# VH-VL binders against q0atu2, part 111

Target 1, 119 residues: q0atu2
Amino acid sequence: MLDKKARIRTSREYRNVFEKGKRLSGRFLIIYYVENALDNNRFGFITNKKIGMAVIRNRIKRQLRAIVREYQGQVKNKHDIVLVARAGIGKSSFEGMEKDYIAIMKKAGLFARNANKID

## First folded at step 6 (VH-VL)

Design t85 (framework fv_dusigitumab)
Fold by ESMFold2-Fast, scan of step 6:
Structure t85 (fold): chain C 119 residues (1-119), chain A 121 residues (1-121), chain B 111 residues (1-111)
Amino acid sequence: as target 1 above (119 residues)
Amino acid sequence: QVQLVQSGAEVKKPGASVKVSCKASGYTFTSYDINWVRQATGQGLEWMGWMNPYSGNTGYAQKFQGRVTMTRNTSISTAYMELSSLRSEDTAVYYCARDLSYYETSYFDYWGQGTTVTVSS
Amino acid sequence: QSVLTQPPSVSAAPGQKVTISCSGSSSNIGDNYVSWYQQLPGTAPKLLIYDNDKRPSGIPDRFSGSKSGTSATLGITGLQTGDEADYYCGTWDSSLDAEYVFGGGTKLTVL
């Protein structure tokens, strides 16, 4: 679980990221991201009802939070980042989601040059 | 300011198709899903489906599968809903509505003014 | 017939309080957040409540929402003649098809 300070929680904060942010699509994930005026990064997670039942959405959300937590030290400071799960993510492996996350974060320029899995 | 403006009223014969437009302004069109909801005269609201303007992906209510198609043209920030094989029971006001899925939930925060579609022989 | 059940009508005098119920099941209200929409005659619906109990900017605090188990309630205090409208609850149904469902609507008459 991420600290409360590292989470985007309100509809207004999500809207700010969507309206002002940049977007990048991966295979299973879309990220929206914008620089914030805080001293830390904040993450949001969207597993929309269109993906399916709550049990599937909750599993995906837990897995995405685990991935983000593992790599949070590699993320460039002062960003609000929202991860949106795409249709089909429910059939992906954990490793598949992890690889997609790393690829899109690197492409977005949000990871340190040599970002690696936390030991 | 956020605004959704729909095309004008349509009168169609049974068996025809109708295509309703919904032009968005005041926000980033591709960042928000568009839903379509209809309301027959004196009846309640009935959800028809959603369309993601970034990807073009759609999800339709089972009742409308095979008859409805939802599309968009991102160059003019316009969503479309086409309903085919029209029946008298399709006489309704058709609304587009923006889906704000920004905290594990989605709700329709802005609505178009509605398009009246009359199916009569 | 509607997946979500609302009373078809409710009435009260100006200044009174009314409550409108919305009953569903574990796959819709029990699993998801509820929204409420107000529809004045001849107009498009307007978002009144979202996320069970939150108000959009511009909606007065005399409108409130709550959810318990598989049911939601819209409360209106200090009733005004301008509140005469149809009120709809709505939520996602967490079935495999993931459809949005509305209540049948409640007509509020201010006497």
Scores: ipSAE 0.008, ipTM 0.628, lowest interface PAE 8.3, mean pLDDT 85

Design t86 (framework fv_dusigitumab)
Fold by OpenDDE, second read of step 7:
Structure t86 (fold): chain C 119 residues (1-119), chain A 121 residues (1-121), chain B 111 residues (1-111)
Amino acid sequence: as target 1 above (119 residues)
Amino acid sequence: QVQLVQSGAEVKKPGASVKVSCKASGYTFTSYDINWVRQATGQGLEWMGWMNPYSGNTGYAQKFQGRVTMTRNTSISTAYMELSSLRSEDTAVYYCARDLSYYETSYFDYWGQGTTVTVSS
Amino acid sequence: QSVLTQPPSVSAAPGQKVTISCSGSSSNIGDNYVSWYQQLPGTAPKLLIYDNDKRPSGIPDRFSGSKSGTSATLGITGLQTGDEADYYCGTWDSSLSDEYVFGGGTKLTVL
């Protein structure tokens, strides 16, 4: 699990990322990212109702948290990053989500040089 | 063929509620979301929200949160949109529309004929 | 005021070509497929283009759609008097809340 200090938790924090951050779209994910004044990264997750029922949204959130956790050490420090699940994510496999995450994070330049597991 | 037939015109006083119906036919009602869109006279289209007829789940535009309720009766393939605390600016033609949603896209491929709602004191 | 920006009006003579632009942002047009709707006077909107450039059955190939970046364009060639209508672009907006957004609409007048 992600530590509490590694999570975006407040509406204010989310708004800051959306307003000041950069945005990139993948197949299943949209990421918003902005530098923070901390020594650690913080992650937020958005799963809108259009994705599906609550049970589906919760599943997607769990999967995204797992992916983020796995690659957390490979992400450049001092960033707030919000992952927004796109409508099609409910039909994707875990591996598909992971691949998309890696691709979009690389495109954003947020991964360290040696971060290429699935790519 | 796919058809969406809406209820007749409504005249309401400010503060009242209005409930518009949309009867679907020609397809499996529970397989497609129903969206509601309104249009004030001489104005553009304004999206209000969506309702999934199978689950009953809904998503409303922030503008109408707390004031709009979208429901359905699956036994008669009918969707409903209720708008409460009516004000003069709610005067508009209200449309239901079928949402054809795919893996990465969504659009409204069939529309009801519209229901005129007039709010006046 | 609309999330998507369209010109208020366009006009051309019969047989001519017109284009209607639709400008948005990364959260809407940038991320999502654009649809176009035609609304003849006194009627309900009708789906004209979906998935940026696809035509539903019954829509003539005089109508075309395209998308680039955060903008979409509707093209109408061989303009006919029957094309006089309001045209709206629309798409989903991928923000904190999932909302469908329309352009302000463009009134097409056939001269």
Scores: ipSAE 0.019, ipTM 0.696, lowest interface PAE 5.8, mean pLDDT 90
Fold by ESMFold2-Fast, scan of step 6:
Structure t86 (fold): chain C 119 residues (1-119), chain A 121 residues (1-121), chain B 111 residues (1-111)
Amino acid sequence: as target 1 above (119 residues)
Amino acid sequence: QVQLVQSGAEVKKPGASVKVSCKASGYTFTSYDINWVRQATGQGLEWMGWMNPYSGNTGYAQKFQGRVTMTRNTSISTAYMELSSLRSEDTAVYYCARDLSYYETSYFDYWGQGTTVTVSS
Amino acid sequence: QSVLTQPPSVSAAPGQKVTISCSGSSSNIGDNYVSWYQQLPGTAPKLLIYDNDKRPSGIPDRFSGSKSGTSATLGITGLQTGDEADYYCGTWDSSLSDEYVFGGGTKLTVL
């Protein structure tokens, strides 16, 4: 579970990321991201009605939070990042969502690179 | 500039199929979902379904399930909507529209010019 | 007939105010955000309002939206002849396996 400090909670905070942030799309996920004035990263999760019924949307949110939590140590500090599920994500596997997340975070330049590897 | 350009008018007989195209330009085609909406003469807008150009996944309105197929060709940034077993009630203008997922909603920010499909015996 | 109910027509003179209502249920407007689309004669629809009350870039402040319970409202002040169009509300409906639904449309006549 992500700590309260690491979560975007208010509509105003979400809107700030959407209005001022950069947008990158993956196969199953879209991220909006912007640098913040805090000493930590914050994450938000959006599964709109197009994803499916509440049971499916809640499952996807839960799985995305687990993925983000697992890789939080690799994310560059001082960013607000919102993950938006794309249509059809309910047909993806957990591993598929995980791979998509890693790919888009790397493309955004938000994942730290190993000292011995620059790609 | 974002632009969606649709194929020209079609006239079909009942029982035939029609395939409408929607060519996108001015943005990354795979980054936004495409929805299809139709409108009979003098009538309101009716949603048909969505298609994710990146994954190829689709969702269709229950009314059209079994008759509609939405596809794309990413190499030419073109979405397609094919409607089979046409009836006179399918006479309408068919629109493609770009879907923007924003906060807890999605809505249609850019629309194609429409394609008139006439089904007559 | 349509899932969302709008008045079929409204009319007013230039400079006046008009209000267009959109009534739904708990599974659509009550559960989700509302968008409004403007359709000028012979053209495709254009996004006018999203997220209940937000305007896309280029839409003047004369257009406003609001939502209360299971109903939404589009307001137009300082009415101009170029506003003559059909107006549609739209939202998702969870009771229909998450389909997008439109209101029946309202024809605005400026005389």
Scores: ipSAE 0.474, ipTM 0.840, lowest interface PAE 2.6, mean pLDDT 89

Design t87 (framework fv_dusigitumab)
Fold by ESMFold2-Fast, scan of step 6:
Structure t87 (fold): chain C 119 residues (1-119), chain A 121 residues (1-121), chain B 111 residues (1-111)
Amino acid sequence: as target 1 above (119 residues)
Amino acid sequence: QVQLVQSGAEVKKPGASVKVSCKASGYTFTSYDINWVRQATGQGLEWMGWMNPYSGNTGYAQKFQGRVTMTRNTSISTAYMELSSLRSEDTAVYYCARDLSYYETSYFDYWGQGTTVTVSS
Amino acid sequence: QSVLTQPPSVSAAPGQKVTISCSGSSSNIGDNYVSWYQQLPGTAPKLLIYDNDKRPSGIPDRFSGSKSGTSATLGITGLQTGDEADYYCGTWDSSLSEEYVFGGGTKLTVL
């Protein structure tokens, strides 16, 4: 799982990203992102009720955390980034989510180098 | 500061449609879903549905599917709820409310003042 | 009727404590976070508690929430006359089609 230091955990922190951040939409994901005053990146994950039942939402959230973790070394430092799953994500494969994440992060200018798996 | 300002009271006949507006200010309109909730006189709150102002995607309570349409106009930060085939039972105050969804939760942190809709002959 | 069950009314004297219950099932309260809304006479509802037990900025600590199994409670200590209002619990229901559901509401009277 993603380290505690790298997670957005409070409603205040989520609100800050939504109110002050930029937004970019992918096929299955929306990201909200803003530069932070820390020396590290933090990620938040939103899988709201519109996606489907709790079992589906929990699976998607786990898969998104895994994707973020694998590519965390390629993300430009000092950003708070919230991933919001879109309604159609429930029908996506893991590979589809991964592909979408890489595409939107590159388009947002948040990948500091080519997006390859960390391992 | 965050405000949701709704359109004024409406009086309609059975079978008509009503369209209520909800103008948002003080935040990025496309970053928060808008939910619609109604309340008949002396009764409790009843959820009608949600609308995502960025995508235009919606989800409606099963009771209202086929009769309700939720839309928005991003250029004026305004959400709309249109209810058709009105019945006397639709007489209520209609509220819009902002929804900050995160984790497994969503809740309505700011509400419009309400729009009274009266359906009578 | 309401999917979530609340007592229709509760009353106590100024300075006293009250609790308002909200009972549901595994598909709603058991599966999801609970929020509480306060509706003062003639006004729109206001968020009072979210995520079971958290207070928005500006809500005093005499208001508290808790959840256990398929039930939630709102606690109010140090009752004031200004607390007279209707109180509603709310949560998502994950059965059938996903919908937000409210309790029937509880009218608080400060005698």
Scores: ipSAE 0.012, ipTM 0.597, lowest interface PAE 8.7, mean pLDDT 85

Design t88 (framework fv_dusigitumab)
Fold by ESMFold2-Fast, scan of step 6:
Structure t88 (fold): chain C 119 residues (1-119), chain A 121 residues (1-121), chain B 111 residues (1-111)
Amino acid sequence: as target 1 above (119 residues)
Amino acid sequence: QVQLVQSGAEVKKPGASVKVSCKASGYTFTSYDINWVRQATGQGLEWMGWMNPYSGNTGYAQKFQGRVTMTRNTSISTAYMELSSLRSEDTAVYYCARDLSYYETSYFDYWGQGTTVTVSS
Amino acid sequence: QSVLTQPPSVSAAPGQKVTISCSGSSSNIGDNYVSWYQQLPGTAPKLLIYDNDKRPSGIPDRFSGSKSGTSATLGITGLQTGDEADYYCGTWDSSLSYEYVFGGGTKLTVL
């Protein structure tokens, strides 16, 4: 399926992004990103124990996937991007996480001009 | 080249406050969280809290809630830990430590040299 | 009082091996990755093991870690006099929001 092609799945693939990619920090999120040789973008999500209990980490992971999906049309093609949640993200609102994501993606040069939610 | 350099030893009276600094160099200060850990003489390590230098968000150990405040000044890459209402039991070495949150883990990869705080009458 | 339990001391001769245990519960070690820190006399702690069994650059393979259930173990082989130190395990505790917990520490004496 197409959604499988859009995900970073293996430890080796995550390690590649961390070792070869650029790092950019936002208020609640860190992104690691590198160009890939594919025709599509791939995303990974990391919520470590510092975030809180499993229920909180799973909520954050779901919300980050929703944000990424919502803005997928604004992301420059051919990138592997890993989102790492920072300590304190559990205290942020969905809107706060969304704004941070947009800000860091724009600063990284990964968003098209006039980035907006996809319909 | 990553270094965390802490302020010098402090001697305080019971009821006073102490503010320990931790100056970071060799990396982008706002990109890594800072944790504070203390150690009383001959005792073990005790975690106090974390501070996100970018957002200013903090999380404190329940034991220190209401007495500890963790802040930073990003223009000089310096983290601060202020402990109020000091007691003799607060006599300890206080450490700052950098948090490397990366690939399913969060651990303390670089530590400051420590600041000795003595609380005595 | 420490949340994680370690033996207070362990000793062996140079060239021998030791293991240091760290016991917790389902809310900490049972649910989280464990790190180990070495503290040489008069110095700040140093990261020795992370993610249960991974070594940072510069840490010799004589040091190893493992985790089973609610317990973690640090192994040291080929003991050297320079290994004489206090060793601490550490992990996050999911029963408390965002709280990192340490073991009580184990003093390793190399005879």
Scores: ipSAE 0.054, ipTM 0.692, lowest interface PAE 5.6, mean pLDDT 86

Design t89 (framework fv_dusigitumab)
Fold by ESMFold2-Fast, scan of step 6:
Order: sequence, then structure tokens, then C-alpha cells
Structure t89 (fold): chain C 119 residues (1-119), chain A 121 residues (1-121), chain B 111 residues (1-111)
Amino acid sequence: as target 1 above (119 residues)
Amino acid sequence: QVQLVQSGAEVKKPGASVKVSCKASGYTFTSYDINWVRQATGQGLEWMGWMNPYSGNTGYAQKFQGRVTMTRNTSISTAYMELSSLRSEDTAVYYCARDLSYYETSYFDYWGQGTTVTVSS
Amino acid sequence: QSVLTQPPSVSAAPGQKVTISCSGSSSNIGDNYVSWYQQLPGTAPKLLIYDNDKRPSGIPDRFSGSKSGTSATLGITGLQTGDEADYYCGTWDSSLSWEYVFGGGTKLTVL
């Protein structure tokens, strides 16, 4: 899981990303992202009730945090990024979510290096 | 410009099925869920369910479970709602609406013009 | 029956202000953001307010929303005859297997 300073925690901070950020949609994920004034990246995770039961939503959140943490070093510094799980993500594999995440982050220009080829 | 255009009015007999279409334009169809809401004459709004046009996944209100099916055709940016085993109580205007939900909430920022379905013998 | 309670009607004169209440429970309004929709006669509903108090582009600032506990309120100031419509609140409800629920609607008459 991500450490505390790398997580968006307040409703106000989430709202800032949604209102001022850019939006990009993938197959299972939508990201909202905006540059911040901090010296680190922060991530937020939204699994709304359309995803399914709490046990499914909690599993998805854990898996997304694990994916984000794995690729944390590839992400351009000083961004607030919110991942919104789309309905249907509960039927995706871990690998499917990971592939979608990499694709949307690359398309957004948020990877400082290629996630599959470390410089 | 975002637009949702629905199919025309339908008149059905009890026991029949009706399939209403909702054609989206002005945005990326697969990026927003479509919800269906109905309104009986002189009555309030009643939520029927949501459909994710990217995955095809759906969620239906308990009241309509087993009678409603929500689908889409992404090649023509069109959502469908089919209601079977029609009763006179299903006489209503049926709306599709675009869902811009995040967090734990949903709200509907654009609506179709509505499709009147009349069920009578 | 509607799970969110609104008064069936409200009325006021042009230029006045009016408030429309929407009452729910902890499983709906208490836990979730509230939206408001305007339905002019013979038309589809239109989003007026989202996230309790936010206006979409094109909605004048004389429309406002607020939420306190398990109740929400829509405020309309500077009433115009064109505001004559039905108004609905809406939110998610966890007790109904996460269904979206609307209030019963309030008919606003501008006298």
C-alpha cells in the first residue's frame, strides 16, 4: 500500500483534482490529474457503489494501490492523481487492471520513463 | 455539443416487450455510464438502472430485476433499454441520462428527450 | 412511495425567494452528495445542482443548494415566471442495494 504522504485523503483535495484536472478514460479506469505544489505525488482511489459489494470494492482498492505503488517511481513528480474505477472492473484480472493503468498513464504523459524499460 | 436522442413513442399490449434506444453524440460514448429513469403520467422520477458502455456491465433497481435488460452498441454510440412482460403500470416516459458520477454519488448531467411508452389493451 | 420527502408544492411571487426541502435518512442524504433537477412542463429534467451546492455551466447563481445532516435544500432567489417547474432532489441510497433515489418532486408556481 502507499505511504500516508502519497495519498489524497480529504474531500477538498479530491474536489480540487476533479475541478482543475484533466480527465482520461481507459477500459477499467478513469484518471483525473493535476500538477501540485508539493515535492511528491499523491494518489486517490474511488470505487463507487456501482462497482459492487464492499468486499469487491475493497479488493479493487487494494489491487489498485498495489499497482500504483509498483509503478510509483515511473510517475512524473508533483502530481495529484485520482483513479476512478469504472463499473465492470470487478471482473477484470489484476494483470488487466495493471495493463490499463500503464496505458492511461503513458497516454497522459505522466510516466517519466517507460514502465517496462527503466532508463 | 453533448446530445442524447431517443427513439419514438411506442404503443404495446400487456405481456409484450419494448426496446428504447438512446443515441449519444458530442462526447466519447464509452467514457460515461448511461442511466435509465422513467416517469409515469403525473408521477415522479423513478430510477431503473445503469449501464457502462465500455464494459457492458449493468446494475438494475430491485423492482425491475428480471424484466429489464440494458445493452449498447458502441459502433453506433447507442444505448438500449428493453422492458419485458409489460403491464399497464409500465405506461410512462422513459429517459436515458448520462452519468457523471465520482466518489460515492451519481448525478445526471445530460438527459434524452424521453420516449413515451403506452401499454394498453 | 418516495424515499426522499419533498413538499408537493410551493409558491411565491416574481422577484421573491423560495426554498424547497428534501428530507432523507443516514443511508441516502446523510452519506451522499445531493443533486437537484428542474423539469419544465413537457420537457426532460435538467441538472440544476450537483455535489450538494455546485452549479453546472449555464445555471444562474440565483439557484443554490445546501445540505445539513439528512436534509438538503434548494434555494431560488429573484423568482421569474420561467422558473415554474417541478423540482426533484436525488441521491444514492445504500440501504436499497445502492439504488439512485429521487424525491417525490415539488411543483413551483410563480404567481
Scores: ipSAE 0.013, ipTM 0.612, lowest interface PAE 8.1, mean pLDDT 85

Design t9 (framework fv_dusigitumab)
Fold by ESMFold2-Fast, scan of step 6:
Structure t9 (fold): chain C 119 residues (1-119), chain A 121 residues (1-121), chain B 111 residues (1-111)
Amino acid sequence: as target 1 above (119 residues)
Amino acid sequence: QVQLVQSGAEVKKPGASVKVSCKASGYTFTSYDINWVRQATGQGLEWMGWMNPYSGNTGYAQKFQGRVTMTRNTSISTAYMELSSLRSEDTAVYYCARDLEYYETSYFDYWGQGTTVTVSS
Amino acid sequence: QSVLTQPPSVSAAPGQKVTISCSGSSSNIGDNYVSWYQQLPGTAPKLLIYDNDKRPSGIPDRFSGSKSGTSATLGITGLQTGDEADYYCGTWDSSLSAEYVFGGGTKLTVL
């Protein structure tokens, strides 16, 4: 689970990332990302109704938070990053979502060079 | 500017298949899903399915499951919708539309001009 | 048969106001944002309203949307002859495998 300080929490904060951020699409995920004025990263998670019923959407959100938490130390500091689940993600495995997350973050240049946990 | 340009009109016999193309320009093709919607003459809009151009993943309306296939060629920024086992009831204008998805919402912001498909003996 | 119900037609005089209803259920309108599309004769549909009540750039403020429970409404004020078109509501249906569903369409005549 991510600490409170590492989560995007308000509708206004989400809108800021969508309006000012860059967009990059993966197989199952879209990320929107922008540099912030903080000394830490913040993550947001959006699962829209195109994915399916609440049970599926809630499972996907839980799994994405776990993936983000696992790789949190490898992400370049000072970014607000919103993960939007694409249609079809409900048919993916946990490993498939993890692979897509790593690929899209590397493509965005958001992972540190060594891809190791950062202090 | 964002533009979706579809292939020209088709006339097919019952039992044939048709493949309609939709060429995207003015944006990053792989960043937005493409949906397909049809409309019979004088009738309403009917959603057929979506296709993710980055992954190739698709979702089809139950009515078309087993007869429709949606694909893409990323090197030429083109989406395709193929409908098989055509019947006279498939006579319609077929549209592609770009799906803008963010912040718990998804809607069709740009549409192709439409492709008329006529199925007659 | 359409999943979302719209009146088949509506009419009013130039300068008047008209409203077009769209009725659904808890799995579609009740659970999702609604969009409205305008289709002028012989043309492709055009996005008119998204996220229940928001307008894309270039859409005049005479067009408005709202949603309450399982129903949505499109409002048009200051009617012009150029508004004669078919209007469709649309939303995702979250039951089972999600599908996008449209209303049956409403033909607006400006007399």
Scores: ipSAE 0.190, ipTM 0.771, lowest interface PAE 3.8, mean pLDDT 88

Design t90 (framework fv_dusigitumab)
Fold by OpenDDE, second read of step 7:
Structure t90 (fold): chain C 119 residues (1-119), chain A 121 residues (1-121), chain B 111 residues (1-111)
Amino acid sequence: as target 1 above (119 residues)
Amino acid sequence: QVQLVQSGAEVKKPGASVKVSCKASGYTFTSYDINWVRQATGQGLEWMGWMNPYSGNTGYAQKFQGRVTMTRNTSISTAYMELSSLRSEDTAVYYCARDLSYYETSYFDYWGQGTTVTVSS
Amino acid sequence: QSVLTQPPSVSAAPGQKVTISCSGSSSNIGDNYVSWYQQLPGTAPKLLIYDNDKRPSGIPDRFSGSKSGTSATLGITGLQTGDEADYYCGTWDSSLSGEYVFGGGTKLTVL
């Protein structure tokens, strides 16, 4: 589980990322990312009502958290990153989500150069 | 400033339908979900459902499934809530409320003034 | 009867402090942020607290919110006669249906 310190929690924090951050779209994910003034990265997860029932949204959220946690140590420091799940993500496999996450994070240049778990 | 203005009071017979409107202004209508909450006289707040004005997608409380329909007209920034098969227990003040769509948290930051719906034989 | 449990009523004299509790479960308060709403007599509800402890613009710092585990608390200090109202907690419930749920409401009387 992601540490509370590594999580975007409040609406204000989310708004800051949406308003000031950059946006990139993948197949299953949209990421918003912006530099923060902290010593750590913070991750936010949006699995809104458009995805489907709460059970689906919660499943997707758990899967995304697992993916983020797996690669957390390889992400460049001092970023707030919000992952927005796209409508089609509910039908994707975990591996598909992971692949999309890696691809979009690479495109954003958010992985450290010495990252060793990136396929 | 953000405003939600609802239609006037309604008096209906049991078995009839009622359609309440909620006109939004002061913000981008399609950017925020509209929720509907009702309150019977002397009772607490009861959530009915949400509607996304952009997509038209909805989510209803189980209690009202099959009986409530939430729609919108984006050209006039107006949301609608229709409740059918009315019964006396549906007598209440009905509120529309704005909710954020793209955040982990959800809260209703602006409310309509309420619409009184009376169901009596 | 409500998914979230609040005391039916609380009362205190002007200038005093009151607290209103809101008890839920892991699927609602445990997993989601809590909001509080104030409803003055004969008026629509008004957002009082969001994200557990945040105040919207215009809400005085006499009002505070907190959350711990599956419970939330609204605090009101320096109680004023104008604070006499009904107060509701609310949050999303991460159950299968995914519904927003309110507490039963608490009537605050200023003595």
Scores: ipSAE 0.027, ipTM 0.708, lowest interface PAE 3.7, mean pLDDT 90
Fold by ESMFold2-Fast, scan of step 6:
Order: sequence, then C-alpha cells, then structure tokens
Structure t90 (fold): chain C 119 residues (1-119), chain A 121 residues (1-121), chain B 111 residues (1-111)
Amino acid sequence: as target 1 above (119 residues)
Amino acid sequence: QVQLVQSGAEVKKPGASVKVSCKASGYTFTSYDINWVRQATGQGLEWMGWMNPYSGNTGYAQKFQGRVTMTRNTSISTAYMELSSLRSEDTAVYYCARDLSYYETSYFDYWGQGTTVTVSS
Amino acid sequence: QSVLTQPPSVSAAPGQKVTISCSGSSSNIGDNYVSWYQQLPGTAPKLLIYDNDKRPSGIPDRFSGSKSGTSATLGITGLQTGDEADYYCGTWDSSLSGEYVFGGGTKLTVL
C-alpha cells in the first residue's frame, strides 16, 4: 500500500503526466513520467477495461502497487510516474510484472545510482 | 509520420484461410498494441481482437475465437491477422489499428487503409 | 447486432447543427470513456473524438463529444458537405473479457 502523499489522486494531475511526460513501453507496462515540483515521488496506476473484468484489474492494481512500494527507495526523487497496464498483463506472473517494472524504470533512467559511487 | 500499410486485396474460396498483413512505420512498433476490426459491405465496424507486439499476447472477440490468429514479426514491424474456415459472411474490409492508452481510456488513433477480402465459390 | 445503439441516419443542411446519440449500458458507456470515429465513403475510419470530449490534433472545434450516464453524444456544428460520412461510437465493455464494442453507425447526409 502506498500512502496518500505518494499517490496521484486527481484527474487533472493524471492528465498533466500524460500530456507533458515522457512515455516508455515495456512488455506488460507503459510508464508516463515527468519531474514534479514536490519533495517526493507520486505514483498513479491505470488498468483500462481492455485488461479484463474488475477482479483481474483490481488484482493487477494491487500487485503493481506492491511492486512500486518494494522499489520506492530506488526511484530518483521528484517525479510523477503513471503505470498503465498493457493488454495481456493478466496472463503474466507477479515475477514477470516485477521484472518488467525494473527493466522499464532502468531504461527510463529513473532508478537512482548507488550514492557510494557518486563523486 | 505514423503509418499502417496493409497488404492487397484477396479472393478466397469457402473453407480457405486468409492472412492479412499490416506494416507499421513512424513509431516504435512494440510500444503500441494493434487491434483488428472488420466491416462487411454496407455494415458497421466489428472488433476482432488485439495483439501486443512486445509480448505476443492476444485477445479475441468470442465470435472469432478458434478461427482467428494474430501474430507479428518485430524485425519488420509487421502485424498479421489470419482467419481460417472462410465463409461468404467473412467477405469484408479488414483494418488494423493502433491502440493508444491515454489516462483511463484506450482508443484507435491510427488505422491502416484496409484490405478487401472476398470469399466466393 | 451492435452492442451500442445509434440512429441509422441523420440529415441536415449546410451550416446547421446535428447531434448523433450512442446508447449503451452500465458495463460499457456507463463506466468507460467513449471514442468517435468518422468514416468517409471508401476510406478507413478516422479518430474524431477520444476520452468522451477530446479532439485529436487537426480535428476542428465544430466537432464535440459528451457523455451522460449510459449515453454519449457527438455534436457537429457548421455542417459542411465534407462531413457526409458514417459515424461510429466505440468503447470497451467490462461485461466481456476486455472486448471493444462499436455502435451500429450513423450515416450523416448533408442536403
């Protein structure tokens, strides 16, 4: 579960990320992301009806929130990031979704470098 | 610019299979899902299914389940839709369309020009 | 048969306003965003409206969309002869396993 401070809550805020942000696609996930003017990251989660029935969409949302929460400490600060589930994500495993998330975040340059390696 | 270019018209006999291609250009092919939609002469649009070109996963409308197969070749940015056991009722224009997920919606922002498939004896 | 209901035809004179309705249920229009597609004679459909009321780049503001409950409406003002086309609403249906559904289409004739 992410706390309220770390969640994108309003339609206007979601649309800002979609309109001004960068887009990057993975196998099961798409992310839209933009720097924010806040002191923390915020995450949004979208499971369109094309994913399937509500029970599947709700399961996917819970699993994605768990994955994001697990890796919060790796994410470069001051970003609004929206995760959009792609068609077919319901056929993936939890591990498959996690692997895709890590790969896409690394490709986007959103995972922070280890502080001990920064000169 | 984004383009979806489809293969040319086909004439098939009942019971045959047809495979329609859709070549994408102007964007990263694996980044957007592809949908297939058909339209019989003088009739409305009918959704057939989606294909995720990154994963290869597919979802088909119940009406076509068991007769349709959607695939892709990522090296040439091309999607395919194969329909088997053709009947005269399958005579239609077949379209591919790019699926854009935007906020809490998904819609078809670019369409191929269509491929006419005629099934006649 | 189509899942979403549209009038089969509408007609009006140049410069007039027309509205095209699209009626569904709680599992489709009632809890999903609606798109509209324009199909000129002999051509592929073109995205006209998405997200209930948004226009893609290049679509003039004469075209508008709205949604209320389980129905959506496409409005066209300042009607032009080039607007003669078939118009389709579309949305995802949650009662099916993620299927996209279209309206039956409305033929717009400009007098």
Scores: ipSAE 0.670, ipTM 0.885, lowest interface PAE 1.7, mean pLDDT 90

